VHH binders against Rho GTPase-activating protein SYDE2 (SYDE2). Designs and how they scored, part 2

Target 1, 120 residues: Rho GTPase-activating protein SYDE2 (SYDE2), of Homo sapiens (Human) (q5vt97r660to779)
Amino acid sequence: IDAFRHYSFSDQPKCSQYISGLMSVHFYGAEDLKPPRIDSKDVFCAIQVDSVNKARTALLTCRTTFLDMDHTFNIEIENAQHLKLVVFSWEPTPRKNRVCCHGTVVLPTLFRVTKTHQLA
Below, E stands for the ipSAE of ESMFold2; O stands for the ipSAE of OpenDDE; V2 stands for 0.75 times the mean of E and O plus 0.25 times the DockQ between their complexes.

## First folded at step 1 (VHH)

Design b2 (framework vhh_brivekimig_d4)
Fold by ESMFold2-Fast, scan of step 1:
Structure b2 (fold): chain B 120 residues (1-120), chain A 121 residues (1-121)
Amino acid sequence: as target 1 above (120 residues)
Amino acid sequence: EVQLVESGGGVVQPGGSLRLSCAASGFTFSDYAMSWVRQAPGKGPEWVSSISGSGSYTLYADSVKGRFTISRDNSKNTLYLQMNSLRPEDTALYYCARDEYYDSSGYFDLSSQGTLVTVSS
């Protein structure tokens, strides 16, 4: 989506507590996923900034409990507070994906994993 | 921008076959699950079939299972729907649609022209 034109709602001023610029995020993989059933589900990885989707990978075949990857996201962020990495299973229901794993980064502090979800 | 162009529709008699194609451009085709959606005269849109980006997973509506086969060729950025044993109730405009992970609404953008399939005797 482009920046809002004629956005009239007031917003809280953001400043040095948040980060702006170009960011490279290197994703090494995921582990401790629930094993898929015999017909493995396709999965994909996504990056979100302050609950806005910025990028995703191609669909990948999940191999048991491990997802090996070496992928770099190059994204532009503005006054960002949280960075979220999410692994989704592609579900065979139209446009309903299941979260397998996620981690959240509070910018500019240490990484913190808040929840894990498992593949069916 | 994302562009999807459907082709392969036509007029066929009951029991006949047609193969639909969808040419995709403007995005990395293999990154997205793809779907076929149809709209019959006087009805709302009905989801028909989906295929994962890898092609490993397919799903079909109960009304078409065993008769239709969805497939894709990622090297050609093309989605296909092989329709066999066609019935008069399969008469509809057929659309292809890109499935994005953050769009969990179940809504399909049918802004493309689609391809018309008419099954009549």
Scores: ipSAE 0.000, ipTM 0.129, lowest interface PAE 12.5, mean pLDDT 66

Design b3 (framework vhh_brivekimig_d4)
Fold by ESMFold2-Fast, scan of step 1:
Structure b3 (fold): chain B 120 residues (1-120), chain A 122 residues (1-122)
Amino acid sequence: as target 1 above (120 residues)
Amino acid sequence: EVQLVESGGGVVQPGGSLRLSCAASGFTFSSYEMSWVRQAPGKGPEWVSSISGSGDSTLYADSVKGRFTISRDNSKNTLYLQMNSLRPEDTALYYCATEWDYGSGSYYFDSSSQGTLVTVSS
């Protein structure tokens, strides 16, 4: 279930290397983050597919370079090439989001065989 | 599918109080940030308040800070907005939403939802 009706996919030329379907992405945590500030700023993690924001976690408190979590995203993808995990600092004004860290996974290599991609 | 059903609106006098509820279904409620958004007649949507999945973090628009309190009951899949010291400017249709897309500046809410109407009149 999700509010994904508000996300859009790129209208890229179809290719046998593009992937479609339901995908589960499981987070076990994050390390080596660049902290926003050491004052208990809230952060959130987002999944982006072809540079389109697809899903995110709830607000989390980050005081260190380590984020401990156990979260699964169930997302629907269509004609997709790239999946990106991004950690954002929560800002009162959304105009100045800071990226704490990110990782990029190229589809279909890692998700072709496994139903779940695990990130630590 | 995600379903959100707002209730609790009504007509109140200035200075009065109301408690809004949002019943959520179709997703793991406790894993998502929830928000209240309002739309006054003839105006665009205005964000009112947000609460983290655990309920530990809350944020409020300056116009409602100190008067409104957002809360949630994850065991009942329900979001609340306690509104005190209501003013005529609070008159609006109130919606609950599941997340904010910072790239597009849009909240996600059930597009078929009618919201709950709050009218503050003397």
Scores: ipSAE 0.000, ipTM 0.132, lowest interface PAE 11.5, mean pLDDT 66

Design b4 (framework vhh_brivekimig_d4)
Fold by ESMFold2-Fast, scan of step 1:
Parts: C-alpha cells; sequence; structure tokens
Structure b4 (fold): chain B 120 residues (1-120), chain A 121 residues (1-121)
C-alpha cells in the first residue's frame, strides 16, 4: 500500500474556447510520478474531456518515478474545453482515490485533430 | 459479455482450508487487476484481497493477512484464493471481481453468483 494524492479539477466550463472532432492523443510516457517505496508499481492512464471519463489503458508497469509507454487514445470530442490526462497507481482499496499524477490541457492547443469521416 | 464463475466453496471445520477458483471470460484477463469480495449473512460486502494484472503485486484485508493467498494463472484465465486457518467469521458468499473503468467511484465488477463458504463445527 502506497499513499497517493487526490486530484481535482474545475467543474465550471470556460467561456467560448471549444473544439469538436476526432482526436488522437499519443502518450510516450510519464515522469515525476510519486516515488514508490518499491522498485516497481502497476499503473494505468486515463483520459477525461470536460470532467467526463473517455478511456483508459490496460495496466502498465512503471519503475521508480517514470513510466515508459506508447499508447494512442482515439476519442470523439464535442464542444470540448479541457483535456485531462491522469496516471493512477493501481490500488486494491475501492473507496480511495488512485491518482499518481495528472495534467490538464486547455483547448484549443498544440495538438493534432483528425477530420471526421465522410458519410457515404 | 464479462463472465466470472466462482467455484470451490463448501462446508469446512474451523482451522480447515479451502481453495476458491474463478474462471473469467469475455474480456482480456491479463489486462485487469482482480479481487475477491465476500458478503457474510446480514452484512455488507467486504473486500478481501487483490492482485495486479501480472500477479506481481498483492494486497490483503487485515482480517485475512497471513491466512489467505491470492494468485492467478493468466494462461488459464483463472483467479485463485487459497484460504487457510478458516474461522467462523469467514463464513460468506465469495465473489471474484474485475477492476473497472470507474476508477473515481471505486466500484468493482463482480458476479451475482458467488461461491458459498461455511465454517462451522
Amino acid sequence: as target 1 above (120 residues)
Amino acid sequence: EVQLVESGGGVVQPGGSLRLSCAASGFTFDDYGMSWVRQAPGKGPEWVSSISWSGGSTLYADSVKGRFTISRDNSKNTLYLQMNSLRPEDTALYYCAKDTYDILTGYLDYSSQGTLVTVSS
């Protein structure tokens, strides 16, 4: 059992900054994770759009304070203002928050958005 | 469709042992942590033990530490719980559970069937 910090985010929408479409989010790793007491930890990554969970990875193993990965989320967003990435330590305590670290991105930003498919 | 089928329960005397099994199907077993949850007559559900996707990390409720051992065989999509030194207070329906995407609420997907363990003289 390792202690971990709760994460929080604003539930209030930002004024008029928004974006819609298909988005591919590539994760190549995470750094500066909470130092584990043991050499390795099981973690997973989740993606939220405007405080709504959209997807997560399978469980991954990290060492010390970093996680090496190569994962792509393909998500559909509608009138989105915030994109949040969260790394959770896997903990078997169902009632407790599992956060290791998080990051939030205000939309629009420097990222690649795929165009919607043309319908037949 | 996620299916979890528990087996191995039965009636045993105090101090006895049982080994529970959980056959999983309908999802990629190797991608998820697994847990055992029990519900004693007239009580709410109690988390018993958890194991990570690889089997490299395990954790136990204080009430079962040193007596129970959780393990998994990813090649067989099967979860196990070895229960030793059983006590009357271990009497419960035992459920295996899959980690969920609802990480903020802490809920676990577990079957409604369970396997009954009765520890009595």
Scores: ipSAE 0.011, ipTM 0.165, lowest interface PAE 9.5, mean pLDDT 66

Design b5 (framework vhh_brivekimig_d4)
Fold by ESMFold2-Fast, scan of step 1:
Structure b5 (fold): chain B 120 residues (1-120), chain A 122 residues (1-122)
Amino acid sequence: as target 1 above (120 residues)
Amino acid sequence: EVQLVESGGGVVQPGGSLRLSCAASGFTFSSYAMSWVRQAPGKGPEWVSSISGSGDYTLYADSVKGRFTISRDNSKNTLYLQMNSLRPEDTALYYCARGEYDYVWGSYPDYSSQGTLVTVSS
């Protein structure tokens, strides 16, 4: 689509060099999520690059301990080293933010996020 | 230069309705999520509602859910907020903003400096 026409990477020397360009990241789903409270079924996914929030999904309904997701993020990155997917439980007020689970990938590996874990 | 111009504010009685509009220019409107943010006298900003670039997904603050409806017309570069069953607590300056409220960082998107005043009083 139009976003893919602008997809590119640096041609700089390899080995430990970070990636720059427009990146397309595809996620297929997540499992082993921390069960949400009975009244908290809505979640959203955020993409962080080197600890900076770059994009997020709209609210999604979490059915149980898994999330069906067939979503592509198109993000700009500059000298990026790590990409992190974070799943958040939506709360009525921002002060009740909490993390359901997260996953981290060293760029530029593209992978399916089929399993994420509770870390606390 | 990004410009956002709000309109439609006014004085209404409790239970009344108002429709706010925001005319956007200086960017590709359909490529951005848009939000409404309000600021009551003497208080900090409060996120009200967001809509995706396509208009297919909407999100509302708990305090306005079921009463307010956000919508957009991408052919006219215009964002709307239909406000029904207004309460005195809804009295505020209303700003439209490019982008979404970020729950992770607790940050608000950029918003217009103009705003439109909504007063709900008897």
Scores: ipSAE 0.000, ipTM 0.122, lowest interface PAE 14.1, mean pLDDT 67

Design b6 (framework vhh_brivekimig_d4; at its last look DockQ between E and O 0.53; V2 from the best seeds 0.00; counts 0 for: pae E 4.9 > 2)
Fold by ESMFold2-Fast, scan of step 1:
Structure b6 (fold): chain B 120 residues (1-120), chain A 123 residues (1-123)
Amino acid sequence: as target 1 above (120 residues)
Amino acid sequence: EVQLVESGGGVVQPGGSLRLSCAASGFTFSSYWMSWVRQAPGKGPEWVSSISSGGDYTLYADSVKGRFTISRDNSKNTLYLQMNSLRPEDTALYYCAKEYVEVDSGTYTFDYSSQGTLVTVSS
């Protein structure tokens, strides 16, 4: 939740531009995860473009508060403006059936330059 | 109203095969990721497999990888799960689920039916 809580977004002029093409997003892991349930060990990472889910990982087992991974998302985008990377915990709740969010980061600057990001 | 109707379950011997189907209605099927989730007797729900809206990206739980194949036909609003080399531990109710992100909350939701289709693997 700290990655989402402390993320600051400024609407810069270039964020008004739309881009299309193929993107590769490399994700090297996460630390200090705070799942909603102490015993929740299954997580997955999703990449969203303009609120549309483009790709995600399979369920991954985290070791308490950290996740080791080396994953590349290859996505095709069209007239896109915002990219969002999210880590979710698997929470099969009877009748609600919802997955709670661990951390969320909006990365609009990726649409301006090819860049490596280190996310907490 | 989102409606998902599973079919294709049955009793099969270890090593056998079954093909599950899910008929979807009440939403634009071709716009959503879809999943299969199963629940064995006395256990909680277990995610099995997912497929992207266009069908070009698929994901599998380690327990079923290499044995199960997820597919979809957007022209028929139907999701499929081909299950090969079935094992006793695959015995469960299988549910078809719609995946989406809830606006504003950022919550990832697996919206699946309450009925399911029963798969029993026994000798």
Scores: ipSAE 0.221, ipTM 0.636, lowest interface PAE 3.7, mean pLDDT 72
Fold by OpenDDE, look of step 2:
Structure b6 (fold): chain B 120 residues (1-120), chain A 123 residues (1-123)
Amino acid sequence: as target 1 above (120 residues)
Amino acid sequence: EVQLVESGGGVVQPGGSLRLSCAASGFTFSSYWMSWVRQAPGKGPEWVSSISSGGDYTLYADSVKGRFTISRDNSKNTLYLQMNSLRPEDTALYYCAKEYVEVDSGTYTFDYSSQGTLVTVSS
């Protein structure tokens, strides 16, 4: 069971707690990318905290179902609950962004255990 | 109503500089990421640069990295693009865009201006 497989944009995991601080997020890659178009190669990754854009990558070339990445983001969060990672396919014509893959993390639950985590 | 009005375009020689401006209205400017996108003659739209809501984070396409600088003044609701060392391949219609996530779908969206400003780099 992959954390990214069952995520829905409209169905956020329940959370009653909040977390604040400086968070470092490192992207190692994205698996099982499902681009809407086979010929679409331009993708970018977005990091959202409670539906607020905190960081994103420039356009990356997606060549396979696995996107190899080596990106680190330092994100200041305040009273946050959810971390959302989304890979988008950017289509210049007709200028649409399509979801290739996505996942969500409940931050207070995760950081309750340890300060450092690796997600796959 | 969201309004984005670009200005500053013109004709310059290779190696020249231009500074584009985008006046924003109709939304809380300081709450949104902003971007520049361009469309060259005979080509599709190309993302150029983006800047975070507060201006602390910037992104650039590889084609313009080191030459272009995106900035913003939230007190003036204005987005800027400083373009240095311009090349003929930079010739395009330049648009500013508001970046946001649609609440219902969670889709990352660019809200482009309807007009743009023309930049022509030619000898």
Scores: ipSAE 0.051, ipTM 0.488, lowest interface PAE 2.8, mean pLDDT 82
Fold by ESMFold2, look of step 2:
Structure b6 (fold): chain B 120 residues (1-120), chain A 123 residues (1-123)
Amino acid sequence: as target 1 above (120 residues)
Amino acid sequence: EVQLVESGGGVVQPGGSLRLSCAASGFTFSSYWMSWVRQAPGKGPEWVSSISSGGDYTLYADSVKGRFTISRDNSKNTLYLQMNSLRPEDTALYYCAKEYVEVDSGTYTFDYSSQGTLVTVSS
């Protein structure tokens, strides 16, 4: 087991409400990433809905502890409660990629307090 | 047992074209994102392209964008890479890989093929 343990079903907030629709998610960046071991690190960002990958970026070069980007994901969701944005380090040797950071939102709560714009 | 077998490599001149295939078995091919990764002599592995499980979402490294096209045929359990306008720097051993997330750890995994297929672009 590596040094980061960010994901568990028991660690997620539970909600009785579900959301369906077409969603546009704007990713501005990430901070406090795991430092590069030598010079730079290839990373990618994935969007997960209820722990299922819906989209990801191409590999990006990250030279510092932060990733500054302006990326939009357009995804269709059905009966969803949780949205996660996860940054993974890509390990080109036969070794599993590890999580650098993540954020999670509970979708029904987001739609009550903060309204997000839908596509079209 | 997961098996990935590449074919279609060979020697071509600069500006030529080549189509790689990757035959998959031992898993539900249509449920997973797939990718191509290449390794040039004396260099580390380089990600080339990825395609979603349904085939409707594709990603490319900047070095191959506009020249390479990834595709899949889920009825034949086969992944493809159409390579056009080939350059000497595309010379590499090309591997296909299955992408997935481990349920318990959340780790994102690329499971590579064992052999790869060699592409040589020479004058």
Scores: ipSAE 0.156, ipTM 0.561, lowest interface PAE 4.9, mean pLDDT 71
ESMFold2 (binder alone), look of step 2: mean pLDDT 79; pTM 0.780

Design b7 (framework vhh_brivekimig_d4)
Fold by ESMFold2-Fast, scan of step 1:
Parts: C-alpha cells; structure tokens; sequence
Structure b7 (fold): chain B 120 residues (1-120), chain A 122 residues (1-122)
C-alpha cells in the first residue's frame, strides 16, 4: 500500500549526496488514505533514514481518507542518502518486531539542515 | 508530568477473576495506545495486551487469549484489564504502559508507575 506516493512533505530538488547534521522535517498531513472498513484504524507516521527508524508520531485515529497533522520531526543523521516516510497500522508487539502495514514513500530529495550546514 | 497509577491487584484462587485499572494523567489519553505488561518473580517483562487509542483494536498474548479482556474509558482516562480463569502462572506485578511515539528505538517498558501485584494461589 502506497498512501503517500502522491503527497510530498519535502519538495526539495532530487539529490543523492550524503548528508550529516541535525534536521527538522515538517509534516502537515496525508490525503487519499484507504478508509477503515469496519472500525477506526490507529496509525502513526515514521521517518526512516537509510532504512533505520529514527522518529515517529503519536498514534492517530484515521476514520476518513484524510490524516490531519502538524508535526515536526527533529532528527540527527549521519551520511544519509534517503528519507522514507512510512505509515504504520499500529501493532502492539515489541517495538523491534513492529510491522509496517499501509504505506512507504522513498524521497530522494536534497535535505535541508535547520541547525547546521553539514553536507557530504 | 505523565502519571500512570495501577490498582485492582490482590490474592485470588485458581479459576478466579480480577479487574485491574490504570488511571492516567499528564497527557491526552485518547491519542495513545495503552498496554498491560507483567513481570513474574525472577523473570523478565512479558507483554500481555494492548488497545488502540480509539479502543477499536485490541491484541493479546497467546498465553491470555480468551481469558483476559482489555478495555478503556477515554472520558475517565482509565485503562482496564478484566482477568478471568486465572492460573498460578498469571502471578506477577502488572504495569500499564504507553508508547509515547517520538523515539521508538527505546523500550515500551518505560513507565512511571509502581505496578499492582496479582497473586494466584491455592
């Protein structure tokens, strides 16, 4: 499931350079999510950097095709090439065994570092 | 200040029932999933059950399926665990916990609570 393919929270130019530093990522929401069939779906959004989980939102109840949020991720990265935004259906298993259910978007973008000018 | 206060534990005979409660404060309770975790004497923590923020989704450890029911009342900021058909192996200190979300590489066992003791003995 690719719920974020048509929604971009980072429209910086494409860039494959390695990036290091403290970064703020602002996320304003998602649209065109599949609605829950029978019950409200609890979801959260996570940022992965080079396939490593770095930060996530609190749980959000999705009862429509829209996910409203205004969230800033503050993350520290080193030699990063890719950001991936993932929407998880919340699974209350041990955290390291949690499974992604609903969406993944790879963003080959130029990162914007808010506190430092540390690029590859 | 986030606070979780468990209650309802006690001593019961095998086959008995207990209802645990967890009173939450210091955060928007309805926005967070809640879990029950237990620790038996001399053993590590074991996840028991979880419920979504809306209450629409629940999960149970295989050891308690069909015997325990998790529920919540968001208007009262309270989490519950109804325990039926209790067995000696259910003897443990029970904690409620939440996963606050921003830094998921840390353990979900990070709780600000004393727990409530459940003893099942003949």
Amino acid sequence: as target 1 above (120 residues)
Amino acid sequence: EVQLVESGGGVVQPGGSLRLSCAASGFTFSEYAMSWVRQAPGKGPEWVSSISGSGGSTLYADSVKGRFTISRDNSKNTLYLQMNSLRPEDTALYYCATDFGEYWESSYMDVSSQGTLVTVSS
Scores: ipSAE 0.014, ipTM 0.199, lowest interface PAE 8.7, mean pLDDT 66

Design b8 (framework vhh_brivekimig_d4)
Fold by ESMFold2-Fast, scan of step 1:
Structure b8 (fold): chain B 120 residues (1-120), chain A 122 residues (1-122)
Amino acid sequence: as target 1 above (120 residues)
Amino acid sequence: EVQLVESGGGVVQPGGSLRLSCAASGFTFSNYAMSWVRQAPGKGPEWVSSISGSGDNTLYADSVKGRFTISRDNSKNTLYLQMNSLRPEDTALYYCARLYDEGSYWEPFDYSSQGTLVTVSS
């Protein structure tokens, strides 16, 4: 069982025409990633909603150009329009102040709902 | 608030073994990758090893690969570092750390403030 981290944002937009509420996002992997090096590197995945980090995975092994995983992100969204899954190369040095992004897997844009349905 | 408390340090002979522990509280331990970082006298911090939240993936610095083993027990919220074939160069304060990533300009680790001293001497 893989673990995840929750991010809660506190800024509250006024009434939205888009999806708001609790959302479960299932991620089954990524292909055609650009590896940070020829040799394998550990990575982690973060889910971003409108460019804000909302959740992340534990460290995962990335091999060549693919990442095979089965992970569920449980996040709170508000007035959401875009979801991104970003694959970061983990920097092991304590003096690094930046996590390098070596690939981005774009999830489909959230659709406006005509009926309010709780997401899975 | 995050609390990380190291233990298990001490004085050992070259070639000896030692096991460090880190007790974590204040967060969902299994959701975070954990690391060991050391600081030798007069030197800056050096990353030693990391382990994923599940425990399935581990990374080691070249200086300790094959000698040290990182592990975790998520039921006890505890991180371990088994150190074998210790050398005088391994003498340092050892810290456990949690990775955080809320911004690109942040430190990669939330460090423990305490550390545990490992001295390898004849």
Scores: ipSAE 0.000, ipTM 0.147, lowest interface PAE 11.8, mean pLDDT 67

Design g1 (framework vhh_8ghr_2; at its last look DockQ between E and O 0.04; V2 from the best seeds 0.00; counts 0 for: pae E 11.9 > 2, grease 34.8 > 24.2, SAP .754 > .668, placed apart)
Fold by OpenDDE, look of step 10:
Parts: C-alpha cells; sequence; structure tokens
Structure g1 (fold): chain B 120 residues (1-120), chain A 123 residues (1-123)
C-alpha cells in the first residue's frame, strides 16, 4: 500500500511523462481532516486531474478527523500527470470551499509498476 | 505554469473610471480557487480590494471601495475584471491580481500574483 504524500495545495511533484485512459478510483476514507470552521459540517470529496475537477461526491457530514467513504469514480484522463484527492468543506458564506485535507500522486510513476494500486 | 497578467491601468482624474483585466493561464476559474484584487499604495501595505469566487459568483469588497468598484469574472475567457468608478486620489496604487486558496491552516493565502498594473488618480 502506497501512502499519499502531503504537499502544498498548489505545488505538485515534477513529472515529465503523461498517461491516458480510463481510471477507476475507489475512496475508502480520508484521515487527518481539518474540521469545518463553521456550524455546517458539510464536506465533499473532489477528484482533480492536473488541476481540473473531474468528479466529486455529494455532501457528507464530517463529525471527526476521519471521514468514512465508499465511493467509486471512473475518470477519463488524457495526457495526465497528477491525481489530487481533496476534501472540501462548504461554507455558505462567503459561498466557498475550504480545504480540509488533500493528497497528490504522480500518475505515470504510479502506473509504471502495476495497473492497480491501493493508496492510503 | 500558472500566470496572472493585469492590464488596464493608467492615469485618470478624480471621479473617473478604469477597468482592469486579469488574464489567467495555467489553471481554470472553474476550479476551487478564488480571485482577488490587491492594491499597494505608496508607503502603505497591501489591501485586499475585492474578491470573487468564480464557481459561485459571490463577491466581497473592502469598505473603502464598496459601492464604487465591481469585481467580475468571465470563466469562458479565464479572465477577471475590476471595474473602478468614482475614483479618488487615495485609490492611487499598484493593483495586483492574485489567486487565493485555503490550505491546512484554514487561512486564506494568495499563491500566485501578477506583476501589477499602476493606477494613478490625479487632477
Amino acid sequence: as target 1 above (120 residues)
Amino acid sequence: EVQLVESGGGLVQPGGSLRLSCAASGFTFSSYYDIGWVRRAPGKGEELVARIYPSSGYTSYADSVKGRFTISADISKNTAYLQMNSLRVEDTAVYYCARDYDFWSGYEAFDYWGQGTLVTVSS
């Protein structure tokens, strides 16, 4: 099992390669969440590929620093390098999403070894 | 590479109007980033003038410009704008376009800035 490395939200690992195809991502959960700042405990998970939002969950209730999930997404990627999983907290005012946690992986490096991976 | 390029600055008389543009590249406004206009007047610190959340269209303004300035974004052009009306001498500053995000700290931070465009209001 490979672990997600924590990077800054904007910085991404360097990569000179690209991959394309249909990728299946299964969410089991998210750890070490920064709780929402407001009364609303609504969060959602987003899948981003090279800073493009590809998929997201419905709103979930965040009660602890761990978010249990059981979601599968099929994502079409083209010439992709980075996969970012982000848990957002929705704030009605000022109507924005706050980052609760995130993880980034380099796709070409990941799929160089095998076609199936389990990440934590 | 993320880039922000401001344009539209210049010299205007008090009471005049200007429209600044911020052309963004390397990311899309459909993302979860905010766009802000920050100005730096001579001898003063930075002031967040206006902020827009492109995904929702929500906007916020500093009290000093409320009712006079309007921030907007065209997602199709990946460009943000700042319409400045009823300009005052105290609005003189270098205006920067910046991308904002919220990291682990829960605090907002601007991670990318343009080079800025000078706005001079003088009679």
Scores: ipSAE 0.014, ipTM 0.298, lowest interface PAE 7.6, mean pLDDT 81
Fold by ESMFold2, look of step 10:
Structure g1 (fold): chain B 120 residues (1-120), chain A 123 residues (1-123)
Amino acid sequence: as target 1 above (120 residues)
Amino acid sequence: EVQLVESGGGLVQPGGSLRLSCAASGFTFSSYYDIGWVRRAPGKGEELVARIYPSSGYTSYADSVKGRFTISADISKNTAYLQMNSLRVEDTAVYYCARDYDFWSGYEAFDYWGQGTLVTVSS
């Protein structure tokens, strides 16, 4: 969800359009998938930052309307604005991937200014 | 340096079984580098027969071998296996173990290949 830690000795401006730091993203799954009629479908999940792939899972077999997983991506981001989580269909023939679903988050809306003096 | 060494090929009768091994060195099995078995019959193109993702244990198979072949991995031995059952004459091919890299391209992009092991199915 929110991987940024805040240590502040003063208030921070709220006008930043870009986020940098280490982010942990927890992916629990997807719903409302259309299951295959005859066979299972191979899928994988990827994280994109500003349309650049940053990380992915191994292939999973999807046989239901739900993809249930517990996966954490740990990524470094620099001057980033958009985080996109994409479920791709692995298509060995014609060897192309197809997007099955996605979600996008605008990163500045997740960042909050906090006033904190952390005790060691 | 990354190396893949296949073994276990040979002559077998139709309906028989063989087990191929792929010993890997220079990398460890991980969620981002996976192992595939690719076969090439004389005069034919390459066919990805099976793939394993050791981190999840996920496997996938070509339709031509589904239900007959089983891919597995032993992480402690850094070795992948292809168990081939109910072999048919059309399974005759050189079988290569290969490592998939750069999954992001969406294409199968094997960057390291073994030397291959011949499997011949005949009476």
Scores: ipSAE 0.000, ipTM 0.124, lowest interface PAE 11.9, mean pLDDT 67
Fold by ESMFold2-Fast, scan of step 1:
Structure g1 (fold): chain B 120 residues (1-120), chain A 123 residues (1-123)
Amino acid sequence: as target 1 above (120 residues)
Amino acid sequence: EVQLVESGGGLVQPGGSLRLSCAASGFTFSSYYDIGWVRRAPGKGEELVARIYPSSGYTSYADSVKGRFTISADISKNTAYLQMNSLRVEDTAVYYCARDYDFWSGYEAFDYWGQGTLVTVSS
């Protein structure tokens, strides 16, 4: 199941087996998230390129299986292979964030969305 | 060279309003940073009162200021603002503009700070 409602890419990176350039990634939201166990959960959305954090949103409160946001990431990438969109739960102790949902784009040519996780 | 320069602090009566400005140089608000306003009152620790991700306009606020303070950013001017309304004596503090680089912790991870601007709310 596809937890993300909408992505889009704009701008054209230089053609290579690895991708470089400026990219705008539009993230509309996530669906089919597993609800929190007891109450609402603070989350944020991040974009990673080759496992390096490049951008994120502010904290959002998620009370349902749907995270509604309308956010554009403007990122500069260099010789990148993987772009990952990740929803993290914010955890105060030990102050580590946990993955709630993710989608992965294999650069330069493939787009696919995979896996959801329960909100803490 | 990264710089954040605050302005707009001053003396105001309870119930009054002030607008703080934070002019940024050496980086662009189109990049990967949140901008936060952190205050420190005499004898107290730091409190993050407001945060904005300027490229999208997403904002968050401490419960102590929700409904009274509004953070905004003007990307063309590379400047962030804190509009403070219905000010209370307990809002008296030095207000710092800071750049947040941490995508993982959900806590304050500020790498550059302004000089601070004093806000005094007094009758």
Scores: ipSAE 0.000, ipTM 0.156, lowest interface PAE 10.6, mean pLDDT 67
ESMFold2 (binder alone), look of step 10: mean pLDDT 80; pTM 0.812

